# VHH binders against EKC/KEOPS complex subunit cgi121 (cgi121): the designs that were tried, part 2

Target 1, 174 residues: EKC/KEOPS complex subunit cgi121 (cgi121), of Schizosaccharomyces pombe (q9p7j3)
Amino acid sequence: MILPLFPETQVHVFVYENVSNCAAIHEQLISQNPIYDYAFLDAATILYKKQVYSAIIRALEDRRDEQMKTKTIHSEVILSLSPKTEISSAFRQFSMTKKSKNIVVVKIDSKLTEEEEFERLDKLVEGNRVEFSDEELQKLIDFKVLKKNYKLDPSTLENPLASILSSIALRGYS

## First folded at step 30 (VHH; from cc1 with A97V)

Design dd2
Fold by ESMFold2, last read:
Structure dd2 (fold): chain B 174 residues (1-174), chain A 121 residues (1-121)
Amino acid sequence: as target 1 above (174 residues)
Amino acid sequence: QVQLQESGGGLVQPGGSLRLSCAASGFTFDSYAMSWVRQAPGKGLEVVSDISDNSGSTTYADSVKGRFTISRDNAKNTLYLQMNSLKPEDTAVYYCVSEYFWDTDSGFDYRGPGTQVTVSS
């Protein structure tokens, strides 16, 4: 899809459940294999489409402004999900691990249609693709993890979207 | 295969200094942001400092700002932490880690043995 603020940048987001090969994917990410140039997120940490899009926008703004802290736009998406500025904290909280079972996968600067990008990604991920939708994400989320990652209190927990989006947009302000 | 070797720890008195090193191999060191992380007795892992792949950005935990300096030498695949004005609360095992290295079961999937820093009079 095309984000209004970045009309020249094609983005695709995929969701997989019951992924059996996260350990193999993780080793390819560590080795910097360019075929695996995506952001791999643990779906247990993602509740909303807008959560992912807000992180993508933040990463693209940082790239535009030459303020990226990580090497790739995809690693910058992972950083941008975090309310904190520390790179290691963001990866600790949001990245796919070897033990992840459900994942969200982001491709930025794609030159392919969604279907073509899916065909490439499907060769890499052994799992069941589901739609990138709030309905599907809600089936995969761990609310205890979400509450911890964004420090949500009981007053916002039932409808946490605005609090989460504010955390992403305002990261770094005291 | 990722290999990390932390060194430079030891026993020092409050107010002392230490310089930690992390020798890294088995991955493309200059493509990763790197971090120092510590684990004090009875506590979880705390991120102490981050440095970007090209040293252009650094971040410090509030508890160490002004006392610790992170740096890296990409030609030597080595990460450093200069620790000045050490306090008893800095006592911990220190580890170096990078981006996807975390794993909640063991703290991280790729780690060295760590280096013990003990600040005691």
Scores: ipSAE 0.381, ipTM 0.748, lowest interface PAE 3.3, mean pLDDT 87
Fold by OpenDDE, last read:
Structure dd2 (fold): chain B 174 residues (1-174), chain A 121 residues (1-121)
Amino acid sequence: as target 1 above (174 residues)
Amino acid sequence: QVQLQESGGGLVQPGGSLRLSCAASGFTFDSYAMSWVRQAPGKGLEVVSDISDNSGSTTYADSVKGRFTISRDNAKNTLYLQMNSLKPEDTAVYYCVSEYFWDTDSGFDYRGPGTQVTVSS
């Protein structure tokens, strides 16, 4: 898809359930295998599509303004999900781990169609693709982790999306 | 094989200083952000500070801002943490970690032995 404020940047987001090879993927990321040039997120930490898009937008803005704190746009997406400024905190909070079961995969600067990108990614991920939707994300979320990551309380839990988006947007500004 | 070795810890009085070092090998050090994390007795892991791969951008936990300074020497594959004005609450085992080295359950995918920092009068 194309984001309105970044018309020259094509973005794709995929969701996988019951992934059996997260450990192998993680190892490839550590090895900096270029064919794994994606942001791999733990789906247990993602509740809304807008949460992901907000992070993507933040990362793209950081890149545009030459303010990225991480090496790659994909790592910046991971950082951008976090209300904290520490890079490791963000990775700890949101990044896929070797023990992850369900993942959200983000591709920035794709030169391929969504289906073409999926065909590439499908060779790397051993799991079942599901729709990138709030409905599917809601099935995969760990609310305990979500509440912890964004410090949600009973009042903010009434409208978690607003709280999450504000946390993402105001990182480093409050 | 990824290897991390922390050093420089010890026993100091409140207000004292320590300088931690982390020797890294087995991966492209200058391609990753590096962090110092600590685990105090009975507490979970806390990210103390991190530094970007090349830009030198740094962040600090609120608890250590103004007192700790993270730095790196990519030529030596070494991460540093200068700790000044140490407090008893800084007592913990300190580890260095890369951004991709986290594990949710065990804390680290790759973990060194850590270095003990004890601040006590």
Scores: ipSAE 0.490, ipTM 0.782, lowest interface PAE 1.1, mean pLDDT 93
Fold by OpenDDE, fold request of step 31:
Structure dd2 (fold): chain B 174 residues (1-174), chain A 121 residues (1-121)
Amino acid sequence: as target 1 above (174 residues)
Amino acid sequence: QVQLQESGGGLVQPGGSLRLSCAASGFTFDSYAMSWVRQAPGKGLEVVSDISDNSGSTTYADSVKGRFTISRDNAKNTLYLQMNSLKPEDTAVYYCVSEYFWDTDSGFDYRGPGTQVTVSS
């Protein structure tokens, strides 16, 4: 898809459940295998599409403004999900780990169609693709983790999206 | 094989200083952000400080801002943490970690033995 404020940047987001090879993928990320040039997120930490898009937009804005804190746009997406400024905290909170089972995969600056990108990614991920939707994300979320990551309380849980987006947007402005 | 070796810890009095080092090998050190994390007795892991791959950006936990300084020497594959004005609350085992080295919410895929920092009068 194309984001309105970044018309020259094509973005694709995929969701996989029951992924059996997260450990293998993780090792490739450690090795910086360029074939795995994606942001791999733990789906247990993602509740809304807008959460992901908000992080993507922030990352793109950071890049535009030459304010990226991480080396790659994809790692910046991971950082942008976090209300914290520490890179390791963001990765701890949101990044796929060896023990992840469900994942959200983000591709920035894709030169391929969504289907073409999927075909490439599908060779790397051993799992079942599901729709990138709030409905599907809701099935995969761990609310305990979500509450922890964004410090949600009974009040903010009445409108979690607003709180999450605020946390993302205002990171570093407490 | 990824290897991390922390050193420089010890016993110091409040107000004292220590300089931690982390020797890294087995991965492209200069391509990753690095962090110092610590675990105090009975507490969870805390990210203490963060430094980008090229040292262009650093972050610090509020509890250590103004007292700790993170730095790195990519030519030596070494991460440093200068710790000044140490407090008893800084007592912990300190580890160095990279952005992708997290295994679980409370663990690491790759970890050194850590270095013990004890601040006590």
Scores: ipSAE 0.596, ipTM 0.828, lowest interface PAE 0.8, mean pLDDT 93
Fold by ESMFold2, fold request of step 31:
Structure dd2 (fold): chain B 174 residues (1-174), chain A 121 residues (1-121)
Amino acid sequence: as target 1 above (174 residues)
Amino acid sequence: QVQLQESGGGLVQPGGSLRLSCAASGFTFDSYAMSWVRQAPGKGLEVVSDISDNSGSTTYADSVKGRFTISRDNAKNTLYLQMNSLKPEDTAVYYCVSEYFWDTDSGFDYRGPGTQVTVSS
């Protein structure tokens, strides 16, 4: 897909459940194998499509403005999900780990159609693709993790979207 | 294989200084943010400091601000922590970690042995 503010940037997002090889993928990310050049997120931390798109937009804005704090646009997506400026907090809270079971995978600057990118990604991930939708994400979320990551008030937890999106958009401004 | 080797710890009196080093191998060191973390006896993990891949951004725990300085030398694949004005509460094992070395089980994937810092009269 193409985000209106970044008309030359092709983005794809995939969701996998019941992934059995997160440890193997994790080692490839450490090694910076270019075949694995995606953002791999723990789906337990993602409730909304808009959460992911807002992080992508923030990462692209920071790249455009030469304000990136991490080396790649995909690692910057991970940072951009966080309400905090600390890089360690973002990776600890949102990145896929060796023990993750469900993941959200983001590709930015793709030269491929969604199905072509999926065919490539499907060779790397041992799990079941599901739709990137709020319905599917809500089945995979851990609300205790979400509440802790964004410090959500129990009285507003039923509709936390605005708080989450403002945290992503305003990180570093106060 | 990714390896991290922490060094430079030891016994020091309160008010003293130490410089920790972390030698990295088996990955592209200059592509990753790095962190120092510490674990005191009977305490959980505390992130002491983060530094971006190019040293352009640093953060510090409130407990060490103004006393500790994180730095890196990407040509030597080495991370540093200059520790000044040491206090007994700085006593801990210190580890270096990188972006994907974190996990959610109250820890991270240690690739080194850590280095013991003991601040004692």
Scores: ipSAE 0.389, ipTM 0.746, lowest interface PAE 3.2, mean pLDDT 87
Fold by OpenDDE, fold request of step 31:
Structure dd2 (fold): chain B 174 residues (1-174), chain A 121 residues (1-121)
Amino acid sequence: as target 1 above (174 residues)
Amino acid sequence: QVQLQESGGGLVQPGGSLRLSCAASGFTFDSYAMSWVRQAPGKGLEVVSDISDNSGSTTYADSVKGRFTISRDNAKNTLYLQMNSLKPEDTAVYYCVSEYFWDTDSGFDYRGPGTQVTVSS
């Protein structure tokens, strides 16, 4: 996928359910294995495609403006999902952990087609790929986690997308 | 293997100061953002302060802003937390954590034993 404001940056997003090797993936991330150069998100924390895209855009904007808080664009995507400014808080809130079962995987600056990238990623992730869609994400979301991460209340939960996007967009401005 | 060792805690009176240190090994320290996290009795984990692996920018919980200062020495693989104007509510076990060290929403994949900070008159 090509984002309109970043035509030179190819982005791919994949969703996996019933992943059996999240712990192994997590260890590779800690070891900084370069073939795992992705943003691995816990799908239980993601409700909308626009949530992911907003975070990606925010991260890319930060990179463009040389304002990245993290060292890598993928970690910046994770940070960008959070209403909090602390990097560790963002990872705690949104990053895949060893206990994750379903994940959203983001690749920034891909040099491959979506299918080629999938073939590469599929060797790393032991799970079932599903469509990256609101419909599929809604099946994987944990609303308790979502409400906690974005401090949603009954009023904001009527339109959670607006609240989520506001949180992402206004991080650090409150 | 990743190893973290927190130190510098102790018993102080309100208004006192402590300086915590975290000695890190077994991973590329300068490639990770680092944080101080604390757990008070009967409470969950709270991120107290955060320092970037890129810009060196710092963030602080509202409860500690203006009182705590996080810093790092990448050459020494050490994280620091200067705590001034300590309050009883700062009483907790303090841990140093990296972004990838979270195992669950309330647990750690890697952590040290922590250092106890007790603020009491």
Scores: ipSAE 0.717, ipTM 0.860, lowest interface PAE 0.8, mean pLDDT 94
Fold by OpenDDE, look of step 30:
Structure dd2 (fold): chain B 174 residues (1-174), chain A 121 residues (1-121)
Amino acid sequence: as target 1 above (174 residues)
Amino acid sequence: QVQLQESGGGLVQPGGSLRLSCAASGFTFDSYAMSWVRQAPGKGLEVVSDISDNSGSTTYADSVKGRFTISRDNAKNTLYLQMNSLKPEDTAVYYCVSEYFWDTDSGFDYRGPGTQVTVSS
């Protein structure tokens, strides 16, 4: 996918359910294996495609403006999902853990087609790929986690998209 | 082989100061954001302070702003926390953690034994 505001940056997003090797992936991330150059998100924390894209856009804007808090664009995506400014807090809130079962995987600056990237990623992730859609994300979300991460109240919980996007966009401005 | 070793804790009176250190090894220290977290008796883990792996930007919990200062020496693979004007409510075990070290919402895989900070008159 090409984002209109960043036409030279190709982005791919994949969703996996029933992943059995998150612990192994996690170890590779700690080891900074370059083959694992993705943003691995816990799907339990993601409700909307727009949530992911908003975070990606925010990260790309940070990079464009030379305001990245993290060294890598993928880490910046994780940070950008959070309303909090702490990098560690953002990872705690949204990053895949070794106990995760369902994940959203984001690739920035891909030189491959979506299918080619998938073939590459599929060698790393032991799970079932599902469609990147609001419908599929809705099946994987933990609303308790969502509510906690974005401090949603009963008035915003019925339609949390606006609140989520605002939190992402306004991170660091509160 | 990730290893973290916190030190510098102790018993101090209210208003006192301590400087915590965290010696890190087994991972590329300068490529990760680092944080100090603490756990007070009967309470959950609290992120106290965070320092970026890129810009060096720092964040602090509201409860410690103006009193604590986080810093890092990448050449020494060491994280620091200068704690001034300590309060009894700062009493806790303090841990050094990194962004990828979280394993759950309430825990982390890699940490040191922690260092005990006790503020009491």
Scores: ipSAE 0.706, ipTM 0.860, lowest interface PAE 0.8, mean pLDDT 93

Design dd2
Fold by OpenDDE, last read:
Structure dd2 (fold): chain B 174 residues (1-174), chain A 121 residues (1-121)
Amino acid sequence: as target 1 above (174 residues)
Amino acid sequence: QVQLQESGGGLVQPGGSLRLSCAASGFTFDSYAMSWVRQAPGKGLEVVSDISDNSGSTTYADSVKGRFTISRDNAKNTLYLQMNSLKPEDTAVYYCVSEYFWDTDSGFDYRGPGTQVTVSS
């Protein structure tokens, strides 16, 4: 996928459910294995495609403006999901952990087609790929976690997307 | 294997100062953002401060902004936290953590034993 404002940057997003090897993946991330150069998100924290896209766009904008707070564009995507400015808070809120079961995987600056990238990623993730859609994400979300991460209340829950996007866009400006 | 060792805690009076240190090993220290996190008795974990891999960016919780300063020495694989104007509510065990070291919302995958900071008159 090519984003209109970033025509030279190809992005792919994948969703996996019932992943059995998150602990192993997590270990590879800690060891900085370059084969695992992705953003691994806990699917329990993601409700909308637009939530992910907004974070990706924010990260790309930060990179463009030379204002990234993290070392890699993928870690910046994780940070960009958060309404908080602290990097650890963002990872605590949204990053895959060893105990995760369902994950969203983001690849920035891909040189491969979506299917080629999937073939590569599928060697790393032991789980079932599902469609990257609001319908599938809705099945995996933990609303308690979502409400906590974005401080949603009964009024904002009527349109949680608006609140989420506002939180992402206005991080650091409140 | 990843190892973290916090030090520098102690008992101080309100208004006092402490400087915490975290010795890191078993991973490429200069490739990760690092953070100080604290846990007060009966309270959850609170992120106190972050610093980017190259020290180009720092963040602070509102509760400590203007009083605490995070820094790092990548050559020594060491993270620091200068704590000034300490308050009783700063009393907690302080931990050093990296971005990928979270296990759950309330726990760490990797952490040291922590260092106790007690602020009391």
Scores: ipSAE 0.509, ipTM 0.793, lowest interface PAE 1.0, mean pLDDT 93
Fold by OpenDDE, fold request of step 31:
Structure dd2 (fold): chain B 174 residues (1-174), chain A 121 residues (1-121)
Amino acid sequence: as target 1 above (174 residues)
Amino acid sequence: QVQLQESGGGLVQPGGSLRLSCAASGFTFDSYAMSWVRQAPGKGLEVVSDISDNSGSTTYADSVKGRFTISRDNAKNTLYLQMNSLKPEDTAVYYCVSEYFWDTDSGFDYRGPGTQVTVSS
């Protein structure tokens, strides 16, 4: 898909459930295997499509402004999900771990169609692809983790999307 | 094999200074953001400071901002933390970690033994 403010940047997002090889994927990320050039997120921490898109947009803005804090655009997406400025905090909060079961995978600067990208990614991820939708994400979310990551309270839980987006957008301002 | 070895901790009085070091091996050090984290008795892990792969960007927890300085020497595969104006609440075991080294259960996939920092009068 194409983001309105970044027409030259193609983005793909995939959701996998019941992934059996997260540990193996994690090792490849540590080894900086270029074929694993994606942002791998723990689906337990993602509730909305707009949450992911907001992080992507933030990361792209950072890149545009030459203000990236991390090495890659994909790691910047992970950072951009967090209300905190610490890189490690963001990874701790949102990044796929060896023990993750469900994941959201983001590809920035794709040169392929969604289907072509999926075919490549499907060789790397051993799990079941599900639709990237709020409905499917809602099935995978851990609300305890979500509340912790964004410090949601009874008042902000009335409109959690707004709170999450505000946290992403205003990172470093609070 | 990823190896991390923290050093430089010790016992200091409030207002004192310490300089921590982390020797890294077994991975491409200059390709990763590095962080100092600490764990105080009875408390969870706290990210103290981050530094980007090329040292172009640093972040600090509010609790240490203005007192601590993170730096790195990629040629030596070493991470540093200069700690000034130390406070009793800085007492903790300090670890160095890379961005992908986190684990949900144990805290880290890879970590060294840590270095104990004790600030007490």
Scores: ipSAE 0.391, ipTM 0.739, lowest interface PAE 1.3, mean pLDDT 92
Fold by ESMFold2, fold request of step 31:
Structure dd2 (fold): chain B 174 residues (1-174), chain A 121 residues (1-121)
Amino acid sequence: as target 1 above (174 residues)
Amino acid sequence: QVQLQESGGGLVQPGGSLRLSCAASGFTFDSYAMSWVRQAPGKGLEVVSDISDNSGSTTYADSVKGRFTISRDNAKNTLYLQMNSLKPEDTAVYYCVSEYFWDTDSGFDYRGPGTQVTVSS
């Protein structure tokens, strides 16, 4: 997929449930294995497609404006999900861990079709791919975690999307 | 095989200073943001400071801002925390961690032994 504001940048997002090898993937991420150059998110923290796209857009805007805080665009996506500026807090809140069961995986700057990127990723992830959709994400979310990560209060509970997207867009300025 | 070794803690009087070090190996240190976190007795983990891979960005918890300075030496794979104007509430075990090192509960996937800082008269 190509975002309108970033026509030179191809992005793919995949969702996996019942992943059995998050510990092995995690070891490869720590080793900076280039085959694993994706953003690996814990699906328990992701409720909406727009949440992920807004973080991708924010990361790409920061790259364009030479304001990235992390080494890679993929680590920048993880930072961009957070309402806070602390890199460690963003990873604590949103990244895949060794104990994660369901994950969202983002590839930015892909030179491959979605099908080709999936074939590569499927060799790395031992789990079941499901559709990247609000319907599937709602099955995987931990709402208590979501409320904590974004400080959702009763005024936002019916439609938390606007509050979440505002947090991503306004990080560092409010 | 990630290895972390924190050092430089000790007993210090209020108003004193300490410099913590974290020697890291088993991963590409200069490709990751690093953090100091602390755990006071009977408390959860608090992120006290972050530094980006190239030191271009730092953050501090409000409780330590202006008193603590994070730095790193990528040639030596070492993270530092200069702690000035120490207060009794800074008493804790201090750990260094990196980006994906977190567990979703209040723990770390990779953890050194930590270094004890005790601020007491």
Scores: ipSAE 0.360, ipTM 0.726, lowest interface PAE 3.6, mean pLDDT 87
Fold by ESMFold2, look of step 30:
Structure dd2 (fold): chain B 174 residues (1-174), chain A 121 residues (1-121)
Amino acid sequence: as target 1 above (174 residues)
Amino acid sequence: QVQLQESGGGLVQPGGSLRLSCAASGFTFDSYAMSWVRQAPGKGLEVVSDISDNSGSTTYADSVKGRFTISRDNAKNTLYLQMNSLKPEDTAVYYCVSEYFWDTDSGFDYRGPGTQVTVSS
């Protein structure tokens, strides 16, 4: 997805499956190690590329408008995935935990090419990189989690994209 | 090592007030949003209130709006919840947590023992 309102903001998104060291990464996030300044998402909660890009756009809009609720742009992406305004709820629902197996990793304001950013990230994550694509994301999603996070009923679960994107765009009053 | 200690609970009559405190150590308290979460008997965890790292943003559950006030003192690494106009429905164990402390939908990795609030009619 092209970010027309933010053309100078370079964003990279990576997907890893079968990650063995989420607990170690999580400890680094708690200790605020600057090498780990990414948004680490649980891939079980992400079905579409557009879901991630919509959260990134919302976080960037809130930064531009001085409406951010969290300390970093990466933590703001995690908040922006949620239909709710509570920070703790958003992290509970979407953030990588010590028990996550598959993750989506977002870097905003990168000064590196995708390949260069991958080389850094690959030293941190013990797992298998897969393509950031709807096809790969669909293999990693947990539909029960998706339904719960966005309150989807059975009639919308087969085509939930519009409902999910609306939830991200309309979260609270900002 | 992350440590959280909740206090200030007790038995109170409807309409009364309590002030909860959470003493935090072992992490950079002023870099994280903090939350009060409660668990009533037989119910799941409910987020009661959030406060941003610099106190610039607060959020409240609908059931407590206008009655509860969250605050923090970053110099003392302490989170507070002022609870006024207490109702029997506020009876629960109250915990303080931060944004990365959730383990699963039903739990979290870092928490204190909680503090019991009992409001009896």
Scores: ipSAE 0.349, ipTM 0.735, lowest interface PAE 3.8, mean pLDDT 88
Fold by ESMFold2, last read:
Structure dd2 (fold): chain B 174 residues (1-174), chain A 121 residues (1-121)
Amino acid sequence: as target 1 above (174 residues)
Amino acid sequence: QVQLQESGGGLVQPGGSLRLSCAASGFTFDSYAMSWVRQAPGKGLEVVSDISDNSGSTTYADSVKGRFTISRDNAKNTLYLQMNSLKPEDTAVYYCVSEYFWDTDSGFDYRGPGTQVTVSS
């Protein structure tokens, strides 16, 4: 996908359920294997497509403005999901762990079509690809985790999108 | 294999100072943000401070701002925490961690033994 504000930047997002090899992927991320240069998110923390795209946009804006806090655009996406400025809090809250079962995978600056990128990613992830859609994400979310990560009270849990997007867009301005 | 070794803790009176160190190996230390995290008795894990891979960005928990200073020496693969004006509330085991090191079940997938800081009088 091409975002209007960033027309030179191709982005792909994939969702996998029932992933059996998160521990192996995690080891590759720690070792900085360049084949694994993606943002790996725990799907239990992601409810909306717009949540992911808003974090991508925020990361790209910070790169454009020379305000990135982390070394790669993919680590910056993980930071950008968080309402907090702390890097470790963002990874604690949103990153894939060795024990994750469902994941969202983001590739920024892709030189490949979505189909070509999927072909490469599918060799790395042992799981079932599902559509990147609000319908599929809703099946994978953990609402207790979502509430904790964004400090949602019971009244906002009925329509949390605006609160979540505000947290992503306004991080660092309070 | 990732290896982390925290050191520099001890028993100290309120108002005292300690300097914690974390020796790291088995990963590319200078490519990752690093953090100090603490676990007080009977409490969960609290992020104390973060430092970016190149030291260009630091953050601190409100409870430690102005008293603690995080730093790193990428040539020595070592993370530091200078702790001044220590309070009894700083009593905890202190751990160093990096970006993907977190685990929801045990707190960390990769961790050292931690270093105990006890502030008592």
Scores: ipSAE 0.406, ipTM 0.753, lowest interface PAE 3.0, mean pLDDT 88
Fold by ESMFold2, last read:
Order: structure tokens, then sequence, then C-alpha cells
Structure dd2 (fold): chain B 174 residues (1-174), chain A 121 residues (1-121)
């Protein structure tokens, strides 16, 4: 898709459940294999489509403004999900690990249609693709993890979207 | 194979200084942010400091800000932590880690042996 503020930037987001090869993908990420140039997120940390889009927009704004803190736009998406400025904390909290079961995968600056990008990604991920939708994401979320990552209390857990989006938008403004 | 070797720890009096080093190999060191994390006895892991791949951005935990300085030498694949004005509360095993090195947010898949820092009199 094309985000209105970034008309030259094509973005695709995919969701996979029951992924059996996260350990193999993780080793490829550590090795900096360029075929794996995506942001790989643990779906247990993602509740809303808007959460992902807000992190993508924040990463793109930081790139536009020459304020990126990480090497790639995909690593910047992972940082942008975090309410904290620490790069290590963001990866600790949101990235896919060897133990992940369900993942969200983001491709920024794609030169391919969604179907073409899916065909490439599907060769890398051994799992079942599901729709990128709030309905499917809600089946995969771990609310204990979400509460911890965004420091949500019982009052904000009832409708956490605004708190989460504020955390993404305001990171660094303490 | 990712290899990390932390060194430079030891026994130091309160107020003293140490410089930690982390020699890294088996991955593209200059493409990743690096961090120092520490684990005090009976505590979980605390991120002490981060440094971006090109040293353009650094962050520090509030407990060490103004006393510790992170740096890196990408030509030597080495990460450093200069620790000044050490306190008993800084006593911990110190590890270096990078972006995707975390396991399930409670540990590491890729780590060295760590280096023990003990601040006591």
Amino acid sequence: as target 1 above (174 residues)
Amino acid sequence: QVQLQESGGGLVQPGGSLRLSCAASGFTFDSYAMSWVRQAPGKGLEVVSDISDNSGSTTYADSVKGRFTISRDNAKNTLYLQMNSLKPEDTAVYYCVSEYFWDTDSGFDYRGPGTQVTVSS
C-alpha cells in the first residue's frame, strides 16, 4: 500500500500464524542475509493494524528528517513500536525471536505488488498466512506482554489504542 | 558463529573506575547497534547503555547517566564501557549484546561469558 504522507513508498504487511521455522529465520537475521530484509515482529506484541502503521509512519518520518537511530528502515520500525528510546529494549520487546510462534512481517520500499512480495516471503516463512486485520491480530496477541510493553494499567487496558498510539508518537518527548 | 568476549571487570573500591571491552566476531559488527546489559545477583537483566551502529546515538539508564560512557571502534569490532564513580549498586555481571540477540525478552541466544564487576570495600 501507499501511505498518503509518503506517496513514493510502497509498504506491505503480512501476518503468519503457527510458524515452525522462526529459529532458522532468526539466524538469517543475525547473519544480515539480504533476502531477509524485512521487519520481523512477534505477533504476541501487536494488537492493532494502526499500531503497525503508526510505527511505520514514525520510522518514515525519522528517515525523512534524518533522525533515524538504526541502520535500516526495517530496524527503525522495530524501534518505533517502543515507547522507550533504547534500541536494545525495543528489540527485546517487539522483535521475532527463535521461540516466536506467530509473526508480523513488514516490507518498506517494496518494488513489488502485494501478491509478488507474498510469493517471495512465503518461500522464507514456514507457517500459515492470515489476514492483516484487527480480528486476526486479536487472536494472536498476548495481553500480558502488551500491558508490560506499553505500561498499561487496568483503566487503559479497556481501550488501549489511544495510549499505544500516543506512546509511539511521543517517544523521546518524555 | 557469533563470538563475544567481555573483559575488563574486577574488584574496585567505591568511587573507582573500570573500562570494559567486548571483542566481537561472527557477524557484521558495524551494521548493528550494540548494548551493555548487566545482571546483579538475584536480579533480572538491566539495559545499561545503547550505541548506534555509527556511534551517532547513545542512551543510558538513569542509574548510570553521567558516570558511564559507551563507545565503539568499528575497525576493531570492539565495544567499550567506561565506568567512573563506581558504586556498590553497580556490582553485576556485564554482557554485550546486539539487536536480535534476545531470546524471549528474558535472556540471550548469543552471549559471551560476561565480565564480573564487584564494587566493595
Scores: ipSAE 0.391, ipTM 0.755, lowest interface PAE 3.2, mean pLDDT 88

